# VH-VL binders against q58766: the designs that were tried, part 37

Target 1, 244 residues: q58766
Amino acid sequence: MIIMYAIGIGDNKEEVLKAYEKLKEEGIEVELIDNPKLLVDKLLDGEIDGAVRGSLSSSKVILYLRERIGKFYRASILKNPFTNGIFLLSPVGIDDISEDKNERIKDKIRIIEFASNFLKNYNIKAKVAVLSGGRLGDLGRNKVVDETIYEAEEIVEHFKGNVDIIHNGILIEEYLKDGYNIIIAVDGITGNLIFRCLGLICKIPGYGAVILSDKNVNFIDTSRNANWERYYNAIKFLIGGDFG
Below, E stands for the ipSAE of ESMFold2; O stands for the ipSAE of OpenDDE; V2 stands for 0.75 times the mean of E and O plus 0.25 times the DockQ between their complexes.

## First folded at step 15 (VH-VL; framework fv_dargistotug)

Design z1 (at its last look DockQ between E and O 0.86; V2 from the best seeds 0.77)
Fold by ESMFold2, fold request of step 16:
Structure z1 (fold): chain C 244 residues (1-244), chain A 118 residues (1-118), chain B 106 residues (1-106)
Amino acid sequence: as target 1 above (244 residues)
Amino acid sequence: QVQLVQSGSELKKPGASVKVSCKASGYTFTDYGMNWVRQAPGQGLEWMGWINTRTGDPTYAQGFTGRFVFSLDTSVSTAYLQISSLKAEDTAVYYCARHYNWDYFDYWGQGTLVTVSS
Amino acid sequence: DIQLTQSPSFLSASVGDRVTITCRASQGISRYLAWYQQKPGKAPKLLIYAASTLQSGVPSRFSGSGSGTEFTLTISSLQPEDFATYYCQQLYSWPTFGGGTKVEIK
């Protein structure tokens, strides 16, 4: 079997090409694809084994991906600052999960299932933490906070026993210290804000965003305006899942 | 009263297959994960993998991804370990053990001795 | 895989002695460690989980301590029925067991 990877190339061509050349120096075969539709088609049709969006338009790639595979969720891959492993933060797309309460719970259940399978493919046992808007002792102080607590408890009940899953409120730092590697945000806005704070402000190392779906899409999303090291590292992650 | 009752000892020839059962009682079967653990004669404990009792999805430890198959029959609260193409090195006691949230293996079956000899 | 190293591998002691068995993990595993007792011809029996929590029905002479990479199982006053092999197990990642400590009564 021939293993082939691709990087999308649009704007920011110089940085993508530099990543390409560095990978070639290491004997890693990568195809450069300048068409969003072609990148997605080659990945889904099995002509390539993994793809990085690179500097192609996110909206064009994501729109077409939704047309081909339907609903999916996004998870940021971040290095855990306490354990040297990774964790997945999801949802991180502001519109990834439903506004409706019952559908939102189903969305989070699907995210946990897809993220767990993602980690299993890298030989990582899932440890799931479901965030809510407060601590358990905060129950009764605010109706919105109470709802997030009850939703988190319902999700935990769905998985408990078989899966290592916990809800102890809003305490993301304690979950990460204990090696929890799937962090379920309250909603897409909350997840996005956590990512921006950890990844963009505090500069916790990250590997881009993966697609969580029932189609097992081996795809990493990267910034259109990244430096060459970012595109290079995304391919290296797809190849071996090296976490540093 | 939680119990895991395994099928009896097996004496097999190389190349044969065996299917070990583990029948659970006294608890809700799908609330606990089911693990298989091997202990070769005079040796320690070796985790072989587990099966999610809600979904039926098995996970195999490295080294157990070929000839070993985990399965369930939830209608009778039973987990199974099937070993095909038996080899002399498969001679061991095989235990089932349940877990909760990966905190512990609190109940174990009595073990099934599988002996593979010419 | 996370390796667990138990010491000693073998221990001989008298009734009434305080016995300590150690388990060292190859990386941090927080508190996710369990201890099991296995008597000859029997299945392992859970003694302690979460490093220090005593399982229901286990005699109070058994205790556990530690976190991170270093853990101990202590029997405060060894009894004749404590002749067994003891195993630690981490559950932080895919489970692994220590090599065992055989405890014999003099």
Scores: ipSAE 0.740, ipTM 0.883, lowest interface PAE 1.1, mean pLDDT 91
Fold by OpenDDE, fold request of step 16:
Structure z1 (fold): chain C 244 residues (1-244), chain A 118 residues (1-118), chain B 106 residues (1-106)
Amino acid sequence: as target 1 above (244 residues)
Amino acid sequence: QVQLVQSGSELKKPGASVKVSCKASGYTFTDYGMNWVRQAPGQGLEWMGWINTRTGDPTYAQGFTGRFVFSLDTSVSTAYLQISSLKAEDTAVYYCARHYNWDYFDYWGQGTLVTVSS
Amino acid sequence: DIQLTQSPSFLSASVGDRVTITCRASQGISRYLAWYQQKPGKAPKLLIYAASTLQSGVPSRFSGSGSGTEFTLTISSLQPEDFATYYCQQLYSWPTFGGGTKVEIK
């Protein structure tokens, strides 16, 4: 049986094609698909073994995937610039988690559970850092920030004792320096912004965003503005899943 | 007072099975992870894996998959280690130890000697 | 896996001596380092965690220091009850233990 993979190609065609050619040079055949629904359908119907969104529209591909398989989360896999290990960043979609406080907390808890299990499958111990909107000492300065601090504390309390989990405010740089490998953003907007800053601006290596769900779906979400290397790495991850 | 009390020593033949118990008391059982550590005679400590006391999800260290099974009975605050198809090499003292937020193993059982001999 | 190398494996000392044990990690482990004391026929006892935090009930003559890859356990003045085997443990990744240091009476 021949194993097949696909990359979505929308805008940013030059970078997607560059990734395609690089993979081809390595003997890896990838199908280019310019139809969002077709990409998802081929994957879920078993016509291909893995799919990368590539540069196709998120609002089309992700929403359709959600319609097909139900609720899921995404976690971006990024290389830790301090430790050279990897870390998961989630949520990274603007509507990945609820706007309701109680439901948002539940969403973040589920993300931590899925992400921890994901790392476990790669024999990696989960170390979870929960972000809030400010330093711990900022409590009382802004009611929105206060709410994020409270939310983070509630999440930590849920896992405390069993899971290696910490809340130390907004200090993501300290989390990464200490080797935490699951970073929980305040919300999808914050997570997306973090990704864009680290991945698209600072160019830290990444493998795309994996699907966190009870369903096993070999789909990697990528930015439509990514360079060829990120599309390439996403396919390589699907093939081997090796972080080095 | 926090205590972890393990079952007594076991003498088994090769191919047999053994189940070691670790009963916790003096604290909320589900607030701490439970680990298993092996120590062969005259040797050092070896981490075997752990079980999440809240979810019951076990994780096994490399070399301790297949014949080793972690389980719980939360109703009696007890963790179990089962070893099947025992080998002479399994002769060791087995410890349960709780961890808190993965900062330390602060309380240990007294250990259970399992001797496998023909 | 992260390997921990303890040194020395054995040391002889007298009551009142200052004793230092070193633990080196094969890679950076931040401050995810604990020290344990084990006496014959007994379970290990936690002494220090987070590299330098003294566990409640442990005598102040015990202290820990270090970060990254180099760690030390110090007993400022060895007491008769301190003759035992000491282990370091990392919890940065899946836990591993050092090979142990046996402190014997001179």
Scores: ipSAE 0.901, ipTM 0.949, lowest interface PAE 0.5, mean pLDDT 96
ESMFold2, look of step 15: ipSAE 0.723; ipTM 0.882
ESMFold2 (binder alone), look of step 15: mean pLDDT 93; pTM 0.938
OpenDDE, look of step 15: ipSAE 0.827; ipTM 0.915
ESMFold2, fold request of step 16: ipSAE 0.721, 0.711; ipTM 0.873, 0.874
ESMFold2 (binder alone), fold request of step 16: mean pLDDT 93, 93, 93; pTM 0.937, 0.940, 0.940
OpenDDE, fold request of step 16: ipSAE 0.895, 0.900; ipTM 0.947, 0.949
ESMFold2, look of step 16: ipSAE 0.467; ipTM 0.766
ESMFold2 (binder alone), look of step 16: mean pLDDT 93; pTM 0.940
OpenDDE, look of step 16: ipSAE 0.845; ipTM 0.925
ESMFold2, look of step 17: ipSAE 0.637; ipTM 0.837
ESMFold2 (binder alone), look of step 17: mean pLDDT 93; pTM 0.938
OpenDDE, look of step 17: ipSAE 0.857; ipTM 0.927

Design z2 (at its last look DockQ between E and O 0.87; V2 from the best seeds 0.00; counts 0 for: pae O 5.3 > 2)
Fold by ESMFold2, look of step 15:
Structure z2 (fold): chain C 244 residues (1-244), chain A 118 residues (1-118), chain B 106 residues (1-106)
Amino acid sequence: as target 1 above (244 residues)
Amino acid sequence: QVQLVQSGSELKKPGASVKVSCKASGYTFTSYGMNWVRQAPGQGLEWMGWINTRTGDPTYAQGFTGRFVFSLDTSVSTAYLQISSLKAEDTAVYYCARHYNWDYFDYWGQGTLVTVSS
Amino acid sequence: DIQLTQSPSFLSASVGDRVTITCRASQGISRYLAWYQQKPGKAPKLLIYYASTLQSGVPSRFSGSGSGTEFTLTISSLQPEDFATYYCQQLYSWPTFGGGTKVEIK
């Protein structure tokens, strides 16, 4: 039996092809697919064992994936600059969680559950940090900041005891220094901005974004502008979760 | 007062099964994770895994997949360790121990000696 | 998994001596290290957590220090009741224990 992986190929063909050739040299079977719907259909129908979006259009692939499997969230996989482990940053899709506060809390609870299960499958113990918009000493100064703090505290209380979970405000650098490996952003916009700063500007190494869902979907989302190493590393991650 | 009281010692033949209980009292059972720790005769402590007492989801350490099963009965605040197809190498004291936020294991059961002998 | 190496494996000392036990981690674990005391036939007892915080009811002669990869447990004035085996444990990731240090009192 052949274990098959696929990389989406649209723009940026040279970098995708370079990743393909490197994988082929290592004996790894990869199909190049230039159709967003076909990529998703082959993955969900079990014709391929894992897929990387590659350089296909994000809006086309993600929209169709939602049509097929319903609600899901994305988590970026990044190397922790302080500990050399990895961390998951979620949500990173700007539209992944609700604007309604009660639904947003439920979304974050699901993200924590799915991300913890994801790490468990790689034998990694979850250490969860929930971000808010300020320090705890900022309570009473700004209504929006206060709401993010109370929201984070409610989420922590839901999990506290069994799960290693904290909220100490906006201090993402302290969470990462302490080895927290699931970072819950305030919302999809905040998470996306954090990813762009860390991954795209500061060039922290990463392995793409995984799909967090109650369905077993072996899919990594990658930038259409990525270099070949990003596509190569995403496939290597799908095969065995090798973080380098 | 927090207590974890385990079931009594067991003498078993190879191939049999055993079920060790760990009954908790003095705290809210579902607010703390439950761990199982093995100590073979004359040897150190070995973490076997844990069970999320809120969800019932177990996690097994490497080497403890297959023959070892963690379970709960939250109605009586009790965690269970079941070992099937017992081997002589399973002879050990088995401890339950609770954690809060993975800071430490603050309370331990008294241990259950399981002896597997032909 | 993160490996913990304790040194020494055993030691003997006189009542009143200062005793130091070392625990080395195979990678950085911040301050997520606990120390336990185990007497024969008994369950382990928590002494120290988060590298240096004494558990309630533990005598002040016990202290812990360290961060990252190197940690120590110190008994400032060894007492006869301190005969036991001592284990370090990391909780940074899935827990692991050190191999233990048996303390014999001369």
Scores: ipSAE 0.607, ipTM 0.841, lowest interface PAE 1.9, mean pLDDT 91
Fold by OpenDDE, look of step 15:
Structure z2 (fold): chain C 244 residues (1-244), chain A 118 residues (1-118), chain B 106 residues (1-106)
Amino acid sequence: as target 1 above (244 residues)
Amino acid sequence: QVQLVQSGSELKKPGASVKVSCKASGYTFTSYGMNWVRQAPGQGLEWMGWINTRTGDPTYAQGFTGRFVFSLDTSVSTAYLQISSLKAEDTAVYYCARHYNWDYFDYWGQGTLVTVSS
Amino acid sequence: DIQLTQSPSFLSASVGDRVTITCRASQGISRYLAWYQQKPGKAPKLLIYYASTLQSGVPSRFSGSGSGTEFTLTISSLQPEDFATYYCQQLYSWPTFGGGTKVEIK
């Protein structure tokens, strides 16, 4: 049996095609699919071994995927500029987690569990860092920041003893320097902003966003306006690339 | 005081199975992960894997998949290591070790010698 | 996997000597290194964690230093009970141990 992958092709066709051609040159079988539902169906029905959203509509693909597999979270995969390993950043969607405090905490707990399991499958030890809205020394300066600090502490307490987890405020640079590979943002807006700054502005290598769920779904979410390298790297990730 | 007490020495023939126990006391069993470490005679320490004592989810190191099974009985605060289809090269002292925040092993069992001989 | 190389493998020393053991990692592991002491027929005992933090109950003559790829365990004044084998362990990734350093009496 030949292993087959698929990349969604909507707009930005030139970049998707460049990725396609490069992969083909390497002997990697890739199908181009221009139908969001077809992409998801082929993946979930086992007709393909992995799928990249490519440049298809996020709202259509993600919505249909949610209908098929239920609730899931996403984590962006980025290259750690200090250690040369990878790290997961989550949440990265504006509505990926609840606005309710208690539900948000539960969402973050689930993200950590799913992300840890995800890394385990790649033989990577999970090291979790929870972000808050300020330095630990900022406690008392702003009630909103204080709330984020307490929330982070509550999450760390939940996992204490059984998970390598830490909360040291907003110091994401220190987290990454120390090799933490699961970064939990305060919320989806914060995570998305972090992603855009690191990935899109600073051009830190990335592999798209993975699906975090109790189901094993080989799907990578990519931007509709990404370059060919992003699409290429997403497929390479799915086939089990070496990421240090 | 924290204590990890392991079961006694085992003498087995090749192909047999063995189950080593590690009973924890002096702390909340489910608050700390449990590791297993192998040490062949005259050799160094080798990490075998760990088990999450809250979820029961085991993680095995490379080379310790298949014949090695981690399990729990939380009602008696005990972790177990089962080795099936024993081989001569499995002869070693096996340690359980408490995992503090997945960063170091702060308490160890006294070790269980498993000897596999024809 | 991350490999740890300890040096020396064997060390002869006298009571009162300053002893230094080195552990080198095949890649950067930040501060995620621990040191253990093992006496014959006994389980390993945690001495140092996070490269330099002394475990409770461990004598102050033990100290750890280093970050990244090179680490050291130092015994400022060797005592009779310190003759043992010492292991370094990294927890940056899946745990691995160094080959050990046996400290023998001269």
Scores: ipSAE 0.021, ipTM 0.585, lowest interface PAE 5.3, mean pLDDT 92
ESMFold2 (binder alone), look of step 15: mean pLDDT 93; pTM 0.939

Design z3 (at its last look DockQ between E and O 0.89; V2 from the best seeds 0.77)
Fold by OpenDDE, look of step 15:
Structure z3 (fold): chain C 244 residues (1-244), chain A 118 residues (1-118), chain B 106 residues (1-106)
Amino acid sequence: as target 1 above (244 residues)
Amino acid sequence: QVQLVQSGSELKKPGASVKVSCKASGYTFTSYGMNWVRQAPGQGLEWMGWINTRTGDPTYAQGFTGRFVFSLDTSVSTAYLQISSLKAEDTAVYYCARHYNWDYFDYWGQGTLVTVSS
Amino acid sequence: DIQLTQSPSFLSASVGDRVTITCRASQGISSYLAWYQQKPGKAPKLLIYRASTLQSGVPSRFSGSGSGTEFTLTISSLQPEDFATYYCQQLYSWPTFGGGTKVEIK
């Protein structure tokens, strides 16, 4: 049986096609799909083994995916510039987690659980770092920052003893240097900014965003404005990447 | 005081199964992960895997998949290691060990000798 | 998996001697290293964790140092009860142990 993958093609066709051609040169079979619903349907119906959103509309593909499989979270996969491993960054969507404090904490807990299981499937031990809005020594300087610190502490307390988890403030660089591979952002806005700064500005290699759910879905969410390498890497990830 | 007490020595024939127990006391059982470590006679320590005592989710090291099963009975604060289709090379002392936030294994069971012989 | 190489495998020493055991990792493991002591017929005992933190109840003559790929366990003045096998362990990834170092009486 031939393994088949698909990349969504909307705008930014040149980059998607370039990725397609490179994959083809390597003998990787990829179908280009310009219909958001068709992409999702083919994946979930088992007609293809994996799908990359490519340059299709996020609002259309993601909404339909949620309709089909229910609520899910996303985590961006990025290359760790210090260790050369990978790390997951979540949340990265502006509405991926609740604005309500208690519900937000639950969302982050679920993200950590799903992300840990995700890494386990790739034989990687989860090392979780929870971000807050300031250094630990900043406590008392700003009420909003204080809340993020307390929230992070609550999450760490929840997992403490069973999970390799840490909260050491806003020091994401220290987390990455120390090899933490699940980074929990304060919220989706913060996560998205981190992603854009590291991935789009600093050009840290990335593989797109994976689906975090109780369901196993081989789907990679990519930006409609990504270069061919990101689309290419997303497919390569689905095929089975070696992350050290 | 924290204690991990394991079941007694086992003598089995090849092809049989064995189930080793590790009963925890002196602390909240579900607050700390539990590891299993094998030590063949005269050999070093070998990590077999661990089980999340909060969720019950087991993780097995490479080489310890298939015949090895980790399980829990939280009602009696006990972790179990089951080995099926026993082989002579399974002869070893098996330890349960508590870990704290993946920093260290701070408490160990006394070990259970499993001998597989025809 | 991350491999840990201990050296030496065997060490002969006298009471009062300064003893140093080395553990090298195949890749960087930050400070995720622990040291254990094991006596014959007994379970391992935790001595040091996070490379240099002394476990409660462990004598101060034990100390750990190192980061990245090279670590050391030091016994400042060997005591009669210290003759045992020592293991390093990394927890950066899935846990692995070193091959052990047996400290014997000279």
Scores: ipSAE 0.707, ipTM 0.868, lowest interface PAE 0.8, mean pLDDT 95
Fold by ESMFold2, look of step 15:
Parts: C-alpha cells; sequence; structure tokens
Structure z3 (fold): chain C 244 residues (1-244), chain A 118 residues (1-118), chain B 106 residues (1-106)
C-alpha cells in the first residue's frame, strides 16, 4: 500500500525543498503541490493521507479548506520547554473564534473537546488550562479583565469532574511547568501573539497548527516563511506523531 | 452518601462473555469520570481505562482494546464493563472507581470477582 | 507510560514504629501522586492525593511528601490496623499504579 503525504510549495521554496530532501534521505516520499485547491482536494478526496500547507498562501488554502469542511479551529503544536511533552495552543487563527462573549465561550468549549480528542488519538491525557487576562486576585481592577476571568470560570465549570481543567488566571508559565497540554487563549489575537512570541521569536520547537473540527482532517498549517525544520517536523508528526 | 455498588461474582468458561455493572448513588453521575481497575489474585492494581460520563466516550489503556468495552446507562447512573472471548488470564477482581479532575480515585466499588476456568 | 517503582516491596515493623514507603516515577509528575491503602478482600482506600493532601477521615499519622520524581508515604506511629498493602498512583498522565508495598506487623 502507498501512503502519500504532500507539502504545499509556493514562496520560500528553498526551505520547503530542504525539508523534502531531508525526508527523502529518510525514505519518506512526499508530493510537492503548488496549487492550493489541488492540495486540499487531494487530501479531502483521500488521494493523499496527510498534507502540510508549506509555503502556499494561507488565505487561499485556508479559505478553500473552510469552504469544503466548514467551521474549524486551529491549534499550534509546541514542545513544552519545562517538560518532555507537547502542548496545544488554541485558538491561534485571528479569526477562529467570535468576539461575541457567548459565542466565544461556545467556541472554546468546542476547541477543548476537539483538542482533547486529538491528544487521545496520540495516547495523551488532556490537561486543560484556560487563560484569562489577569490573576484571580485582580478581580475588581478592570472590567475587561473581570469579564475574561468570569468567562474562564464558566468554561471550567462546564468540564470539571471528567476533565482535568484549571483556571488560575494569566499564568501560562505555571501551567506549562505543571504539564498542562491544552492552553486556551482568550481569543484568536492573543493566541496568535503567544504563538509568535514562543514559536517565532523564542524558537520553541513546534510542529505547525492542526485543524480542530468534527471532521477527520489530517492537515497541518505552517507559516509561509518557516524554516525547513518546521516543514520537516510537520510531516514527521503527520506520519506517526514523532515529536522529535 | 456516595456509593458504587457492583454486580456479583461471575464464574465463566473460556470463550464466554461477562458484563459487570457499577451503579452509582449519592452524587451527580455525569460530573465524575468512571474508571475500571483490574486486580488479578495476589497481584497489584492495573488501570484498564475510563469512560467520560458526560459524553459516553471511552478510553482504553494499552492491552485493553478489542475485548473490553465500557458503556453507560445514565438513566440509572450505571457504568458497565463487558469482556468478550474470556480467557483464563482474565480471572481477576474488577473495580469501578470514580475520579474528579484526575486528582484522585476517591470512591471505589466493592469489586466483582470474575473467574474463568474450564 | 509513566512507571512507578515502590520500595520496599515488603516490610515488617512493630506497633509504634515510623514507617516510610518510597515511590519513584520514571519522569516528572509534578505533585500528581495519590496513595491508597488496600486491606485483604477490600477495595483500595484513598489516603493522600496531590502528594501531600490528607483525605478527610484519614488518621493524622499518615503523611505524604515529595514532588517531581520522588515521593514518600510516612506512617509516624504504626498501628495494628495499618496492616495492608499500600499503592502509589500517578494521575499526571493516563494513570499508572506502583507495584505495592505490603506492610506486615511483627
Amino acid sequence: as target 1 above (244 residues)
Amino acid sequence: QVQLVQSGSELKKPGASVKVSCKASGYTFTSYGMNWVRQAPGQGLEWMGWINTRTGDPTYAQGFTGRFVFSLDTSVSTAYLQISSLKAEDTAVYYCARHYNWDYFDYWGQGTLVTVSS
Amino acid sequence: DIQLTQSPSFLSASVGDRVTITCRASQGISSYLAWYQQKPGKAPKLLIYRASTLQSGVPSRFSGSGSGTEFTLTISSLQPEDFATYYCQQLYSWPTFGGGTKVEIK
């Protein structure tokens, strides 16, 4: 049986090709696809077993994927700098969740459900931390901060008992030290900023962003301007969850 | 008063099936996860997996896929463990145990002895 | 999976002795460790969770300590009713149990 993976190739061809050649040296064959629609169609029609966006335009690929499968969320896969595990950061797409309070809460609940199922498929028990804009002792200082704290508490209440879920405010470093592996940002903007700081500036190792949805989509989104290691790691993750 | 009451002992032949029940009372059943733990005679404790009581989604530990099935009936606050194609090495006491936020297993059923012999 | 190694596997002690049981994890588990007591023919009973928090109704002679990879259960003054097997359990990942420590009274 032929198991096929693909990497999108547009700009940044040198880094995509370097990842391709490294994979080839390891006996892993991938198809390089320069057409956004074709990449998505081959994945969803079952002609390839997994796809990495690579250096193709995000707007072209992601918009078309949304047309084919509907609403989805993205979670960045990052190596936890304090432990030997990974964590998912979500949302990381700036438009992944609503700015409306009630719809945002529903979005985060769906993200937690999909992310937990994603980790279960890798035999990883979910440990969920919900971020807010302040520390618990900050209640009453700022109405916007208070709102994010109450929102986080509502989400925790929805899951508590069955799921290992916590809200201890803004303290992402404490969550990561304690091995929490699903980190829920306040919104898509904050999640994206956290990703850019941790992944792009501090260069915490990562494997791209997975699609969280009720559909089984074996797709990793990557930055168009990533180094070859990110494209390589994304393929290795799709193949068998190899976390390097 | 929290209580988990399991069904009685079972004596089975190899190849048969068994279904162990675990009836919960004294708390909101769907607010706590339900686990199954095996203990062979004279041996230690072995986690078999759990079932999310809110969603009904089971998770099986390695080595407990295929022949072991967890299920729920939330209308009677009961969890079930089904074991098919029984083998002699399935002889053990089977416990249900609830958890909260994965901090602990605070309440356990009394255990159900399943004996598999020809 | 995270392996837990308990030491010793057996011990015999006199009433009034201080007893210490060690549990070592194969990787860091923060403080996500529970201790259980199991008497013959009975279900396990929770003693301590999150390494050091005593469960309600458990005698104060039981205490727990540790974090990361090394944890201890201490019985400050062993009583005749403490004859049992003791298990540690990590809940940091999918749960695993230690192999048990059987405590016999001399």
Scores: ipSAE 0.745, ipTM 0.892, lowest interface PAE 1.1, mean pLDDT 92
ESMFold2 (binder alone), look of step 15: mean pLDDT 93; pTM 0.945

